# Ledger of designs, part 10: VH-VL binders against Beta-1,4-galactosyltransferase galt-1 (galt-1)

Target 1, 206 residues: Beta-1,4-galactosyltransferase galt-1 (galt-1), of Caenorhabditis elegans (o16374r189to394)
Amino acid sequence: KMSICVPALFGNGYDAKRIVEFIELNTLQGIEKIYIYTNQKELDGSMKKTLKYYSDNHKITLIDYTLPFREDGVWYHGQLATVTDCLLRNTGITKYTFFNDFDEFFVPVIKSRTLFETISGLFEDPTIGSQRTALKYINAKIKSAPYSLKNIVSEKRIETRFTKCVVRPEMVFEQGIHHTSRVIQDNYKTVSHGGSLLRVYHYKDK

## First folded at step 22 (VH-VL)

Design g1 (from i4 with light chain N35D)
Fold by ESMFold2, fold request of step 24:
Structure g1 (fold): chain C 206 residues (1-206), chain A 120 residues (1-120), chain B 113 residues (1-113)
Amino acid sequence: as target 1 above (206 residues)
Amino acid sequence: EVQLVQSGAEVKKPGESLRISCKGSGYSFDDYWMHWVRQATGQGLEWMGIIYPGDSYTNFDEKFKNRVTITADKSTSTAYMELSSLRSEDTAVYYCARHDYDTGYPLDYWGQGTTVTVSS
Amino acid sequence: EIVLTQSPATLSLSPGERATLSCKSSQSVLYRIQDENYLTWYQQKPGQAPRLLIYYADTRESGVPSRFSGSGSGTDFTFTISSLEAEDAATYYCQQYYDYPYTFGQGTKVEIK
């Protein structure tokens, strides 16, 4: 009942092992489908084989997508198109859809609860269409799998610059990269979650 | 330097209410959990409850059902714990303690403790 | 709620001896997805607030002497003082952060003969 939309995955030199770790850890958390938007022509052979394996096992859906050029300003607006496509693919099908990049993980704060139980609690009010929480950057090398605060090779530095969303897709009209822009009905709500129950971490090498 | 400074010792009668403050300094108060823990003389530590000042989320041990209230005032960087309908068994030292979830440090800084005596 | 049972209740040993303390949890405190045990050890001396020693079951806090260590996973945890010193006389508590309420064990009092 949970899915992830990855609005853009660059094929330029990405390590297939990192993709495996991303898919496997999120599958363990109960994510049932991951939608990945990428220019498939630019993927190397190892990456293509890895993504095909997961596609054949129904863990991911690959969507071929080419941007007209690579400048950041235009790249940002181009990502809104993939976000909109992914939202529509999940409307009427998926209960909760996360919008995050490769290397980003939503995790429950209360460890005795699953991710699904945590999200279900945040959406108990039936008028809530989306939950937004701060993205926490962890600027340190990962020493081993799984991704965790304990598995950091160097001193951690936590920085918060952006937010990431989880939504009920059927309640959202317009989704942004870092926020829900519009809900489908006036009585539906977008909520900023303060971090007590749900966190999202971006693991980045120094 | 991180400091947690609690309000002073109190003597109470059964049936009264208790209110203890815990002022945090030297860190971003809103971004850290605050726990409340008590200890009766010669006894072990007893977890009472928690608050996340950033969004006011609270949770508490059910054994204090309807008696405990935990709040925080972000403008003064102060957490509060209230315990009502006091009994002699509530005689204890009460501690506040800070928790940094993101760095994996559980209760890394503790207040000095507040001695509360409930005389029968 | 998760019950933590510590043993022994009291441990009387001579200086230089090895102290071994047990903490057993009624439910697993291992978060399997990230392989993290949400179990912590504290030291408390009379009249003082507790002091954090070990977190994540086996990770020593900065400034804690190397004679203190922790091990175990899931439901069975051990705290060891490899060579007792006089200042180690204290009560030691385990605590779990897996599920509310975040309970403590009842404590193990370590005495120097």
Scores: ipSAE 0.661, ipTM 0.852, lowest interface PAE 1.3, mean pLDDT 84
Fold by ESMFold2 at other seeds, look of step 22:
Structure g1 (fold): chain C 206 residues (1-206), chain A 120 residues (1-120), chain B 113 residues (1-113)
Amino acid sequence: as target 1 above (206 residues)
Amino acid sequence: EVQLVQSGAEVKKPGESLRISCKGSGYSFDDYWMHWVRQATGQGLEWMGIIYPGDSYTNFDEKFKNRVTITADKSTSTAYMELSSLRSEDTAVYYCARHDYDTGYPLDYWGQGTTVTVSS
Amino acid sequence: EIVLTQSPATLSLSPGERATLSCKSSQSVLYRIQDENYLTWYQQKPGQAPRLLIYYADTRESGVPSRFSGSGSGTDFTFTISSLEAEDAATYYCQQYYDYPYTFGQGTKVEIK
């Protein structure tokens, strides 16, 4: 019913502990499949074994993707290719697909509701193809897992510069990293969610 | 620095309507929930409803849903609570209170309260 | 709707004594995914707005004296004043913010003899 697309790992997700927390927390929230794009030749042994474990348990789909060098333009277009590939893998299969990095977590504001219930409510209007909301960066020391607002042991700084999306894959024609660029029918909508029901956090360790 | 300043006390008759303002200052008004809570004399606190000014989302206790309207004016950083068809049991002190979800603080700042008396 | 039941209704104690207040929830207010209890304690003195003391069941708000503490998880919560002072005479409320409506307990009045 729900999946996550992680468009690229390079330079951002090499800590096996962070990968474990990301997969486990999202599994607890009802995410059924996580698609991870990485250059598998560049993974260290610990990370490779961790990702293999989850791949063997059908929690993730690991897709080998090589970006020959990093420049803003080349990396962006390469990441757009992984986003597009992931969108197509979910079309006709997954009801709601999230696009985010490993250290970013979508959470319901109303704690008695599951993530699926929250997302289903946001997509109650059948013409809505995507929801985007602000990504909140929480700059603070994190004392323990799980990542949460309670586990911060130092001064917090909240900043907002980007948005992240959850989509109905079958309704999206062109997906970006921070927005849905086009829907497949004129009457389908991309909407901006103001944060009352759904939040997305990036927990930055200082 | 954060302050919530409410409108003044009111005396009302049954059947009339009530409108209380709550002006927030010293913070980014749009990104914080505003709650409304009332308290009859000598009684406990009663949660009435909530608004998120950033997207105008509202929720109410079902006992008030047909009588209460909660709005916010982002340009003046002011929330409003309107209660219609007033009854004697609506006599209470009405509070607004701020909720900072992103830092984990629930109702961290409260308005001074607005005393409303409903009597014939 | 989540019902919070506080006990006792009234505590009458001498300065320096320990006050122990209970708040019991009809449903769990623990968000297990992130291990967060969505329960808060407030102090209210006559003629004043409530004051936040404890959030997440056990976390003291800044500027709150260390004699105030909270504990518990899920459905059973305790608020303690370790050494009661005259200024602590007030009514104490718990509130949950796990599910709408965000209900309060009925309060425990703490009196100083």
Scores: ipSAE 0.685, ipTM 0.860, lowest interface PAE 1.2, mean pLDDT 85
Fold by ESMFold2, fold request of step 24:
Structure g1 (fold): chain C 206 residues (1-206), chain A 120 residues (1-120), chain B 113 residues (1-113)
Amino acid sequence: as target 1 above (206 residues)
Amino acid sequence: EVQLVQSGAEVKKPGESLRISCKGSGYSFDDYWMHWVRQATGQGLEWMGIIYPGDSYTNFDEKFKNRVTITADKSTSTAYMELSSLRSEDTAVYYCARHDYDTGYPLDYWGQGTTVTVSS
Amino acid sequence: EIVLTQSPATLSLSPGERATLSCKSSQSVLYRIQDENYLTWYQQKPGQAPRLLIYYADTRESGVPSRFSGSGSGTDFTFTISSLEAEDAATYYCQQYYDYPYTFGQGTKVEIK
């Protein structure tokens, strides 16, 4: 029982091929449902067709959502409201929920273990409500369809700036984009994972 | 320039303990895995264990689990391997080697090796 | 534990000949989700530490001559030296890093006649 919340799919630069790869790779990893928040009327025709296909096949839940615009720029996407909505949709239903963008991939370090086995190990302590780990940016050109460290055509450069979370939804009261702000009970805790067992990569073309 | 410098050769008696250091320089020590590999004279390579200095995670070949301890000191950029209850078959060259998981390179830099002789 | 079996144990060839080395794994080292084989080849000359040649089964490390290549997937892997040179006399090891322990093959010694 794993799900992904994609709090905002807004703006230019996203194409249908990248969405297909995101959904297909995460399905192969055992993700059972992906929640995607977007303004559907702003999507181009191929993107609409792609998202409709996956929605009709029950792989995603597509939520139409228009975010407010702030005076301080285009970087405000209103993701906190969608994060809260997605957390609540998974409470009582999903064992582990990931919060990431569509070009970000959580992967196990030990390749003989599934993503579910890896996450279950990180949550063996029943008081842990949230695990966060550093987001690693891959600033390199992807040469082929499967996102992997092997398929990069240019020298990759790893930069660590932000963190991403996987949570037990029923133990989280307030979730942010890069952290868990509050757990439901004082004896529940949030943990920073150092990267030995779980990594998350953000793939960006240069 | 990446360098791994190991402690010097040792002569030990059966039942004693061995402690080898491996100092890494020229890179961010806590972001790279460190492996320990040994090789007896005229024999193949034998993987012993691994540490990730970033969070101190370790794993060992089960045959060494009761005898091997692997640690790292991030402040000195030094990894350590201790092998206890030495026997003559522990006579080998011991290597440390660096692994960059994020680039997909396995053991790209190796220490010079530490020759250990266990004799009765 | 994943066992890597290399063959032949020793290969004695003349300069210019093609050397073919095998590494067989007791279980798959292919990470199907990303199509990556976690299999590496090293060269070791007497008195020296091993040198990385090939990773991901078929990707040549920087500075490694083009006569060295790797191929295979899953459980069956091949390392090839297309035209042997005198300096290629060494022992060659495969290693997997799919599952702990990250085992090595027993090695193939390549000798120049």
Scores: ipSAE 0.641, ipTM 0.841, lowest interface PAE 1.5, mean pLDDT 84
Fold by ESMFold2, fold request of step 24:
Structure g1 (fold): chain C 206 residues (1-206), chain A 120 residues (1-120), chain B 113 residues (1-113)
Amino acid sequence: as target 1 above (206 residues)
Amino acid sequence: EVQLVQSGAEVKKPGESLRISCKGSGYSFDDYWMHWVRQATGQGLEWMGIIYPGDSYTNFDEKFKNRVTITADKSTSTAYMELSSLRSEDTAVYYCARHDYDTGYPLDYWGQGTTVTVSS
Amino acid sequence: EIVLTQSPATLSLSPGERATLSCKSSQSVLYRIQDENYLTWYQQKPGQAPRLLIYYADTRESGVPSRFSGSGSGTDFTFTISSLEAEDAATYYCQQYYDYPYTFGQGTKVEIK
């Protein structure tokens, strides 16, 4: 019913502990499949082993991805390719698909609601194809697992940068990294959610 | 310095409406939840409702259904609570209180309270 | 609606004694995914607005004396003043912020003999 697309995982940006936390917390929230696009040759041994474990246990789908580099912005076009591939993998199969990086977590604001219940409420209007909300950076050290606002050992600094999306895959024609570029029918909508019901956090070390 | 300053005391008759303001200063008004809580004389605290000024989302206790309206004016950093069809049991001190969801500090700053007396 | 039941209603103790207050929730307020209890304790003195003391059931707010502590999980919560001081005479409220409406307990009045 819910999936996550990680359109680019760079091996130099993450360690195995963060990957474990990402997969485990999102599984607890009801995410049924995580699609990860990475150049597997660039992964260090601990990351390869961790990703293989979850792939073998059917928690993730790991997709090897490499495009030729060009000076004209191959990076942007390469990410668009993985985003589009992941969108198509979920079309007709998954009800709600999130597009985010590792270390980013969508969470419900009302704690008595599951993530699925929260998202379903935001998509009550059947013409809504996409919801996006601001990504909030938590500039503080994480004391322990699980990642949460309670487990921070330093004074929090919240910075808002970029947005992240959750979509109904069957309603989206063109998906970007931070927004939905085009829906498949003129009467379908993209919505900017102000953060009252759904938050997305990026946790980073100070 | 964070401050929440509420409008002054009111004396009302049954059937009238009241409107209490709560002006926030010293913080980013749009990024913090604002709660409304009341307390009758000698009684406990009663949660009334909430607004997120950033997107105008509101929620309130069912017992105030159709009598309470909670709004915010971002340009003046002021939240408002309106209660219609007043009754004697609405006699209470009304508080606004700030909540920062992202830092985990619930109701960390409170207004000074607005005393409302409803008598026939 | 989540009902919070506090006990005792009134607690009368001498300075230096340990005060123990209970807050029982009709439903769990534990967010299991992140292991967070959405339960808060406030102190209120007559004529004043409430003061935040404890949040997440057991985390002391900055500037709150160490004699104040909270514990518990799920449905059963305890607030403790380890060595009661005269200034601690007040009414103490728990509040949950797990589900709307964000209800308060009825309060426990702490009196100094």
Scores: ipSAE 0.625, ipTM 0.832, lowest interface PAE 1.5, mean pLDDT 84

Design g1 (from i4 with light chain N35D)
Fold by ESMFold2 at other seeds, fold request of step 24:
Structure g1 (fold): chain C 206 residues (1-206), chain A 120 residues (1-120), chain B 113 residues (1-113)
Amino acid sequence: as target 1 above (206 residues)
Amino acid sequence: EVQLVQSGAEVKKPGESLRISCKGSGYSFDDYWMHWVRQATGQGLEWMGIIYPGDSYTNFDEKFKNRVTITADKSTSTAYMELSSLRSEDTAVYYCARHDYDTGYPLDYWGQGTTVTVSS
Amino acid sequence: EIVLTQSPATLSLSPGERATLSCKSSQSVLYRIQDENYLTWYQQKPGQAPRLLIYYADTRESGVPSRFSGSGSGTDFTFTISSLEAEDAATYYCQQYYDYPYTFGQGTKVEIK
């Protein structure tokens, strides 16, 4: 019913414990599959073991991907390739697909409702192909798991920079990094959600 | 400095309508929830409803459904609560209160309260 | 809707004594996904708006004296004033913000003898 596309997991600044928290938290929210794009040859041993464990348990699909470094701006275009591949993997299979980084979490505002119930309500109009909402950066230290507003041990600072999307993959022709670029039919809609029912948070230590 | 300033006290007759304003200042009005809470003399707090000014989403306690309307004017940073078909039981102090969902600080700032008396 | 029941209705104690207030919820207010209890405590003195003391059941708001604390999970919550001071004479309310309507308990009045 729900999946997550993580279009890029690159570099060595990522802790295996944070990946475990990401996967486990989203599994508890009802995410059935997480697609992760990374250069597996560059991962350290603990990261490789962690990702293999979840891949073997059918919680993630790990896709080996290297950026083609030829021109300036390759990072953006390389991410568009992984986003497009992930969209196509979910078309006809998954009802709702989220596009976010591994340190970003979509959560329902009304806590008595599941993530699936919240998303289903936002897509009640059958012509809606995607929902976009502002990404909220929590610029505070997080010293305990799980990721939550309660587990912030320093002053909270909320800054908005970008948006993140959840889509009905069969209704999207072209997905961007932070928005849906094109729907498959003229009467399908992309909606900017104001944050009353669904929030997305990016947790960072700096 | 965050402030919530409400409109002044009102005296009403049964069957009339009430409209209370709550002007927020010192913060980004559109990004914070606004709650409405009332309290009859010598009684407890009663939650009435909520608005998110950013997208105009509202929700109300069912006991006020069909009588309560909550709106916000982003250009003036002012929330409004309207209660129709007033009864003597609606005599109360009415409060607005701000809620910062993102920081986990529920109802951190309250208005001064608006005293409303409903009597014949 | 979620009903919050507070006890006792009134509590009369001397300065320096420990005050213990209960709030019981008709349904769990624990968000299991992130292990958060959506339960808040307020203090209200006569003629004043309520003041936030505790949120997430056990997290003290900044500027709130350390003698105030909260505990509990799910349906059973406790608010404690470890050493009562004369200024603590007030009515204390719990509120849940787990599900609409975001109901309050009926209050516990704390009186200083």
Scores: ipSAE 0.644, ipTM 0.841, lowest interface PAE 1.4, mean pLDDT 84
Fold by ESMFold2, look of step 22:
Structure g1 (fold): chain C 206 residues (1-206), chain A 120 residues (1-120), chain B 113 residues (1-113)
Amino acid sequence: as target 1 above (206 residues)
Amino acid sequence: EVQLVQSGAEVKKPGESLRISCKGSGYSFDDYWMHWVRQATGQGLEWMGIIYPGDSYTNFDEKFKNRVTITADKSTSTAYMELSSLRSEDTAVYYCARHDYDTGYPLDYWGQGTTVTVSS
Amino acid sequence: EIVLTQSPATLSLSPGERATLSCKSSQSVLYRIQDENYLTWYQQKPGQAPRLLIYYADTRESGVPSRFSGSGSGTDFTFTISSLEAEDAATYYCQQYYDYPYTFGQGTKVEIK
């Protein structure tokens, strides 16, 4: 019912433990399909082993793809292919698809509701093709798993930058990293959610 | 320095309405939930409702749903709670309280309270 | 609606004694995905607004003395004052913020003999 597209995973400078947390937490939230795009030859040994484990156990779909990462304009256009590929993989298959980086977590504000119930509520209007909300960066040491607001150890700084999207893939014609560029019909809508029911966090572990 | 300053005490008659203001300062008003809680003399705390000023989302205890209106004015950093069709059981101290969801600090700052007396 | 039941209603103790307060929830307030208990403890002295002491069931708010602690998970929660001081005479409330309405317990009044 729900999937995540990670349109570019950089292997350099990332810890395999963080990938484990990303996959396990999102699986517990009811994410049924996770698509990760990366150049597998550039992954370090521990990350490659971890991603292979999850791919072999059918927990993720790992897609080998080389993406140029030099200038912002070149990067953005190069990412269109992975975002578009992932959108098409989910069209007609999953009901809601999230587009985010790893270590980014969408969570319900009302804790008695599942992520699916929360998202379903935001899409009750059948003309809504996508929802976007502000991404909150938490720059603090995480004392233990799981990643959560409770487990922050050091003095933290919360930065609000960019937006992240969840979409009905069948309603979207053109998708970007931080926005839906075009829906398939003029009467379908992209909306901004103010954060009262759905939040998204990126934990920067120092 | 975070402060929540509420409007002053009120004396009301049954059937009237009240409106209490809560002005927040020292923080980004739009990014914090505002709760309303009341307490009758010698009694416990009673949660009434909540607003998120950033998108105006509200929720209320069903007990008050038909009588309570909670609003916020972002330009003045002020939340309002209105309670209609007052009765003697509404005599209480009414509090506003701030909630920082992003840092996990529920009701970390409270207003000074507004005493409301409903009597014939 | 989640009902929180506190016990005892009143607790009278001498300075230096340990106070143990209970809060029982009619439904679990544990967000299992991130292992977070959405339960909070407040202190209220006469004529004052409540003061936040403990959140996430066991995390002490900044500036709260170490003699105050919380524990428990799911439906059963405990608040402890390890060595009572005269200033601790107050009413203590638990509150859940797992599901609307965000209900309070009825309170436990702690008195110093």
Scores: ipSAE 0.686, ipTM 0.863, lowest interface PAE 1.2, mean pLDDT 84
Fold by ESMFold2 at other seeds, fold request of step 24:
Structure g1 (fold): chain C 206 residues (1-206), chain A 120 residues (1-120), chain B 113 residues (1-113)
Amino acid sequence: as target 1 above (206 residues)
Amino acid sequence: EVQLVQSGAEVKKPGESLRISCKGSGYSFDDYWMHWVRQATGQGLEWMGIIYPGDSYTNFDEKFKNRVTITADKSTSTAYMELSSLRSEDTAVYYCARHDYDTGYPLDYWGQGTTVTVSS
Amino acid sequence: EIVLTQSPATLSLSPGERATLSCKSSQSVLYRIQDENYLTWYQQKPGQAPRLLIYYADTRESGVPSRFSGSGSGTDFTFTISSLEAEDAATYYCQQYYDYPYTFGQGTKVEIK
């Protein structure tokens, strides 16, 4: 019913514990598959072992992806390639696909409703191909699992610079990192959700 | 710093309509939920409804949904609650209260309350 | 609709005694996915708006004296004043914000003898 595409995982500053929390929390929310794109040769041994464990247990699909080298640096459009690959992997298979980075969590605002119920409500209009909402950065220490607004030990700082999307993959022709660029039919549409029913948080250690 | 200032007390007759304002200051009005809660004399607190000014989403206790309208004017940072077809049992103090969803603080700031008396 | 039932209706105690208030929910208010109980405690003195004391069932709001605490999970919640002071005479309400409508309990009035 629901999947997550993580278009790029860099090994900088994250440990295996963070990956475990990401996968376990999203699985509990009803995410059935998480697609993670990374250059596996650049991951440390603990990270590799953890990702392999989840891949072997069919919780994630780990995709080895190496950006072409350029003298002027890393090709930023390489994330668009992974986003497009992930979109196509889900088209015709998954009802709702989230595009977010590692340590980003979409959560329902109304706690009596599952994530799936919340998303289904936002897509009740059959012409809606994507929903996007503001990403909220929470720059605070997490005192315990699971990641939540309750389980922090330091001052939260909220920043709302970017947006993240959840889509019906079969209705999207061109997906970006922070927006849906093009739907497959003229009468399908993209919607900016103001945050009343769905939020997305990025948890980041200070 | 954060302040919610409500409109003044009102005396109404049955069948009239009530409109209470709640002006928020000292925070980003569009990013916080606004709740409406009332309390009849000597009674408990009664939740009426909510608005998220950022996208105008509203929800109401169904006992009020045919009579209550909640709106927000982002340009003036003011929320409004309207209650129509007033009855004497609508006599109460009406509060607005802010909900900070992102920092985990529910109704952390309350307005001063608006006393409404409905009598013939 | 989630009904919150508070007990006792009135609690009359002497200064220094422990006050224990109960709030029972007709349905669980635990968001198990993130282990968060969506239950809040407020204090209301006569003629004043309610004041937030405890949120997430057990987390004390900043500036709230340490004698106030909350505990419980799911459907059964307890609010405790460890050593009652005269200024604690008030009505205490629980509220859930798990599901609409975000209902309150009927209140427990704490009186100082």
Scores: ipSAE 0.638, ipTM 0.839, lowest interface PAE 1.4, mean pLDDT 84
Fold by ESMFold2 at other seeds, fold request of step 24:
Structure g1 (fold): chain C 206 residues (1-206), chain A 120 residues (1-120), chain B 113 residues (1-113)
Amino acid sequence: as target 1 above (206 residues)
Amino acid sequence: EVQLVQSGAEVKKPGESLRISCKGSGYSFDDYWMHWVRQATGQGLEWMGIIYPGDSYTNFDEKFKNRVTITADKSTSTAYMELSSLRSEDTAVYYCARHDYDTGYPLDYWGQGTTVTVSS
Amino acid sequence: EIVLTQSPATLSLSPGERATLSCKSSQSVLYRIQDENYLTWYQQKPGQAPRLLIYYADTRESGVPSRFSGSGSGTDFTFTISSLEAEDAATYYCQQYYDYPYTFGQGTKVEIK
């Protein structure tokens, strides 16, 4: 069983079609629940309808999260709050939880294996609480669905400065946006995965 | 310019070991898979194994698993393939080849090949 | 292990003719989640390393002439040379990247008569 936490969906993301593609592709990969944090008052009508549709069909859990005002630093602390809330929602319920944005996709490298099989292999050591891998940015000017490396038609950029995590939520005490800050026991550990078995891609628009 | 340069031809006897180097240049060595493929005279291509230098992950065809070792030295941008307990049927040209998973390009650059003869 | 079976073993044709080569996989090499076929085609001339021509079953590598094309999905794949030229005499191999070991077909030798 797998879930995704999307700690923040800003009101004017790519569009409703991109959200559909994100949810449908990840459902095909075996993601059973996607938790999306957003300020519903700031969503346009198309996105609100789309998110409600998936919420009503039990594919996502939509969490209304509003800030009374915006100041520098408030957004960072707000996103840490959504990450912590989502971690706690999955503790004791979900075996593996991904933390990523809606335009980011975890994929297995070995195509004969499911995402679940790939993640299970990475967590075969029972002391591993999280796996962290580099986020790879791919610039795509014109995209077709489903998103894939084949469907990219223009400039591509690969960047490794940021990472994204998959965790066993019951083993994590403190989760950050790009890393696991603390595990619950001294002998549990966080691992940086070098990319041989699992990749995460961010498809940038221009 | 991307180049893969392999070590020179070798003549071996049955029971000996073989070690071939493949030096990559003109690209980020750690970020690309390296495959090893061989071809006996008059025969087809035979996949042997793979390494990802970035995290040292390896995989091998079962027929070689007890005899093959694939390693990489990131500081010299060089991959190595070792084949032990050589037999006459190991006579072949051995190739290294590069694979960029992120762009979907399979074996886009190949080494020049290393001819290995195993004879009694 | 995924077995790739190529046919015919040898194809002898005149310049200008259409060459049609088959590669059949014992298991699907289609990643259905993203609709990608993990199947490639290589050309190899005697004494040379293989040259990549087609990847993802139907996508030409940069610098490959347009007379070379690929098609098919799942288990059945076709490689076509639309108008055969003398320099196309070579052995052509398919390879899959779906599952380890990343096997090759046995090859189809194309001869110019």
Scores: ipSAE 0.625, ipTM 0.836, lowest interface PAE 1.6, mean pLDDT 84

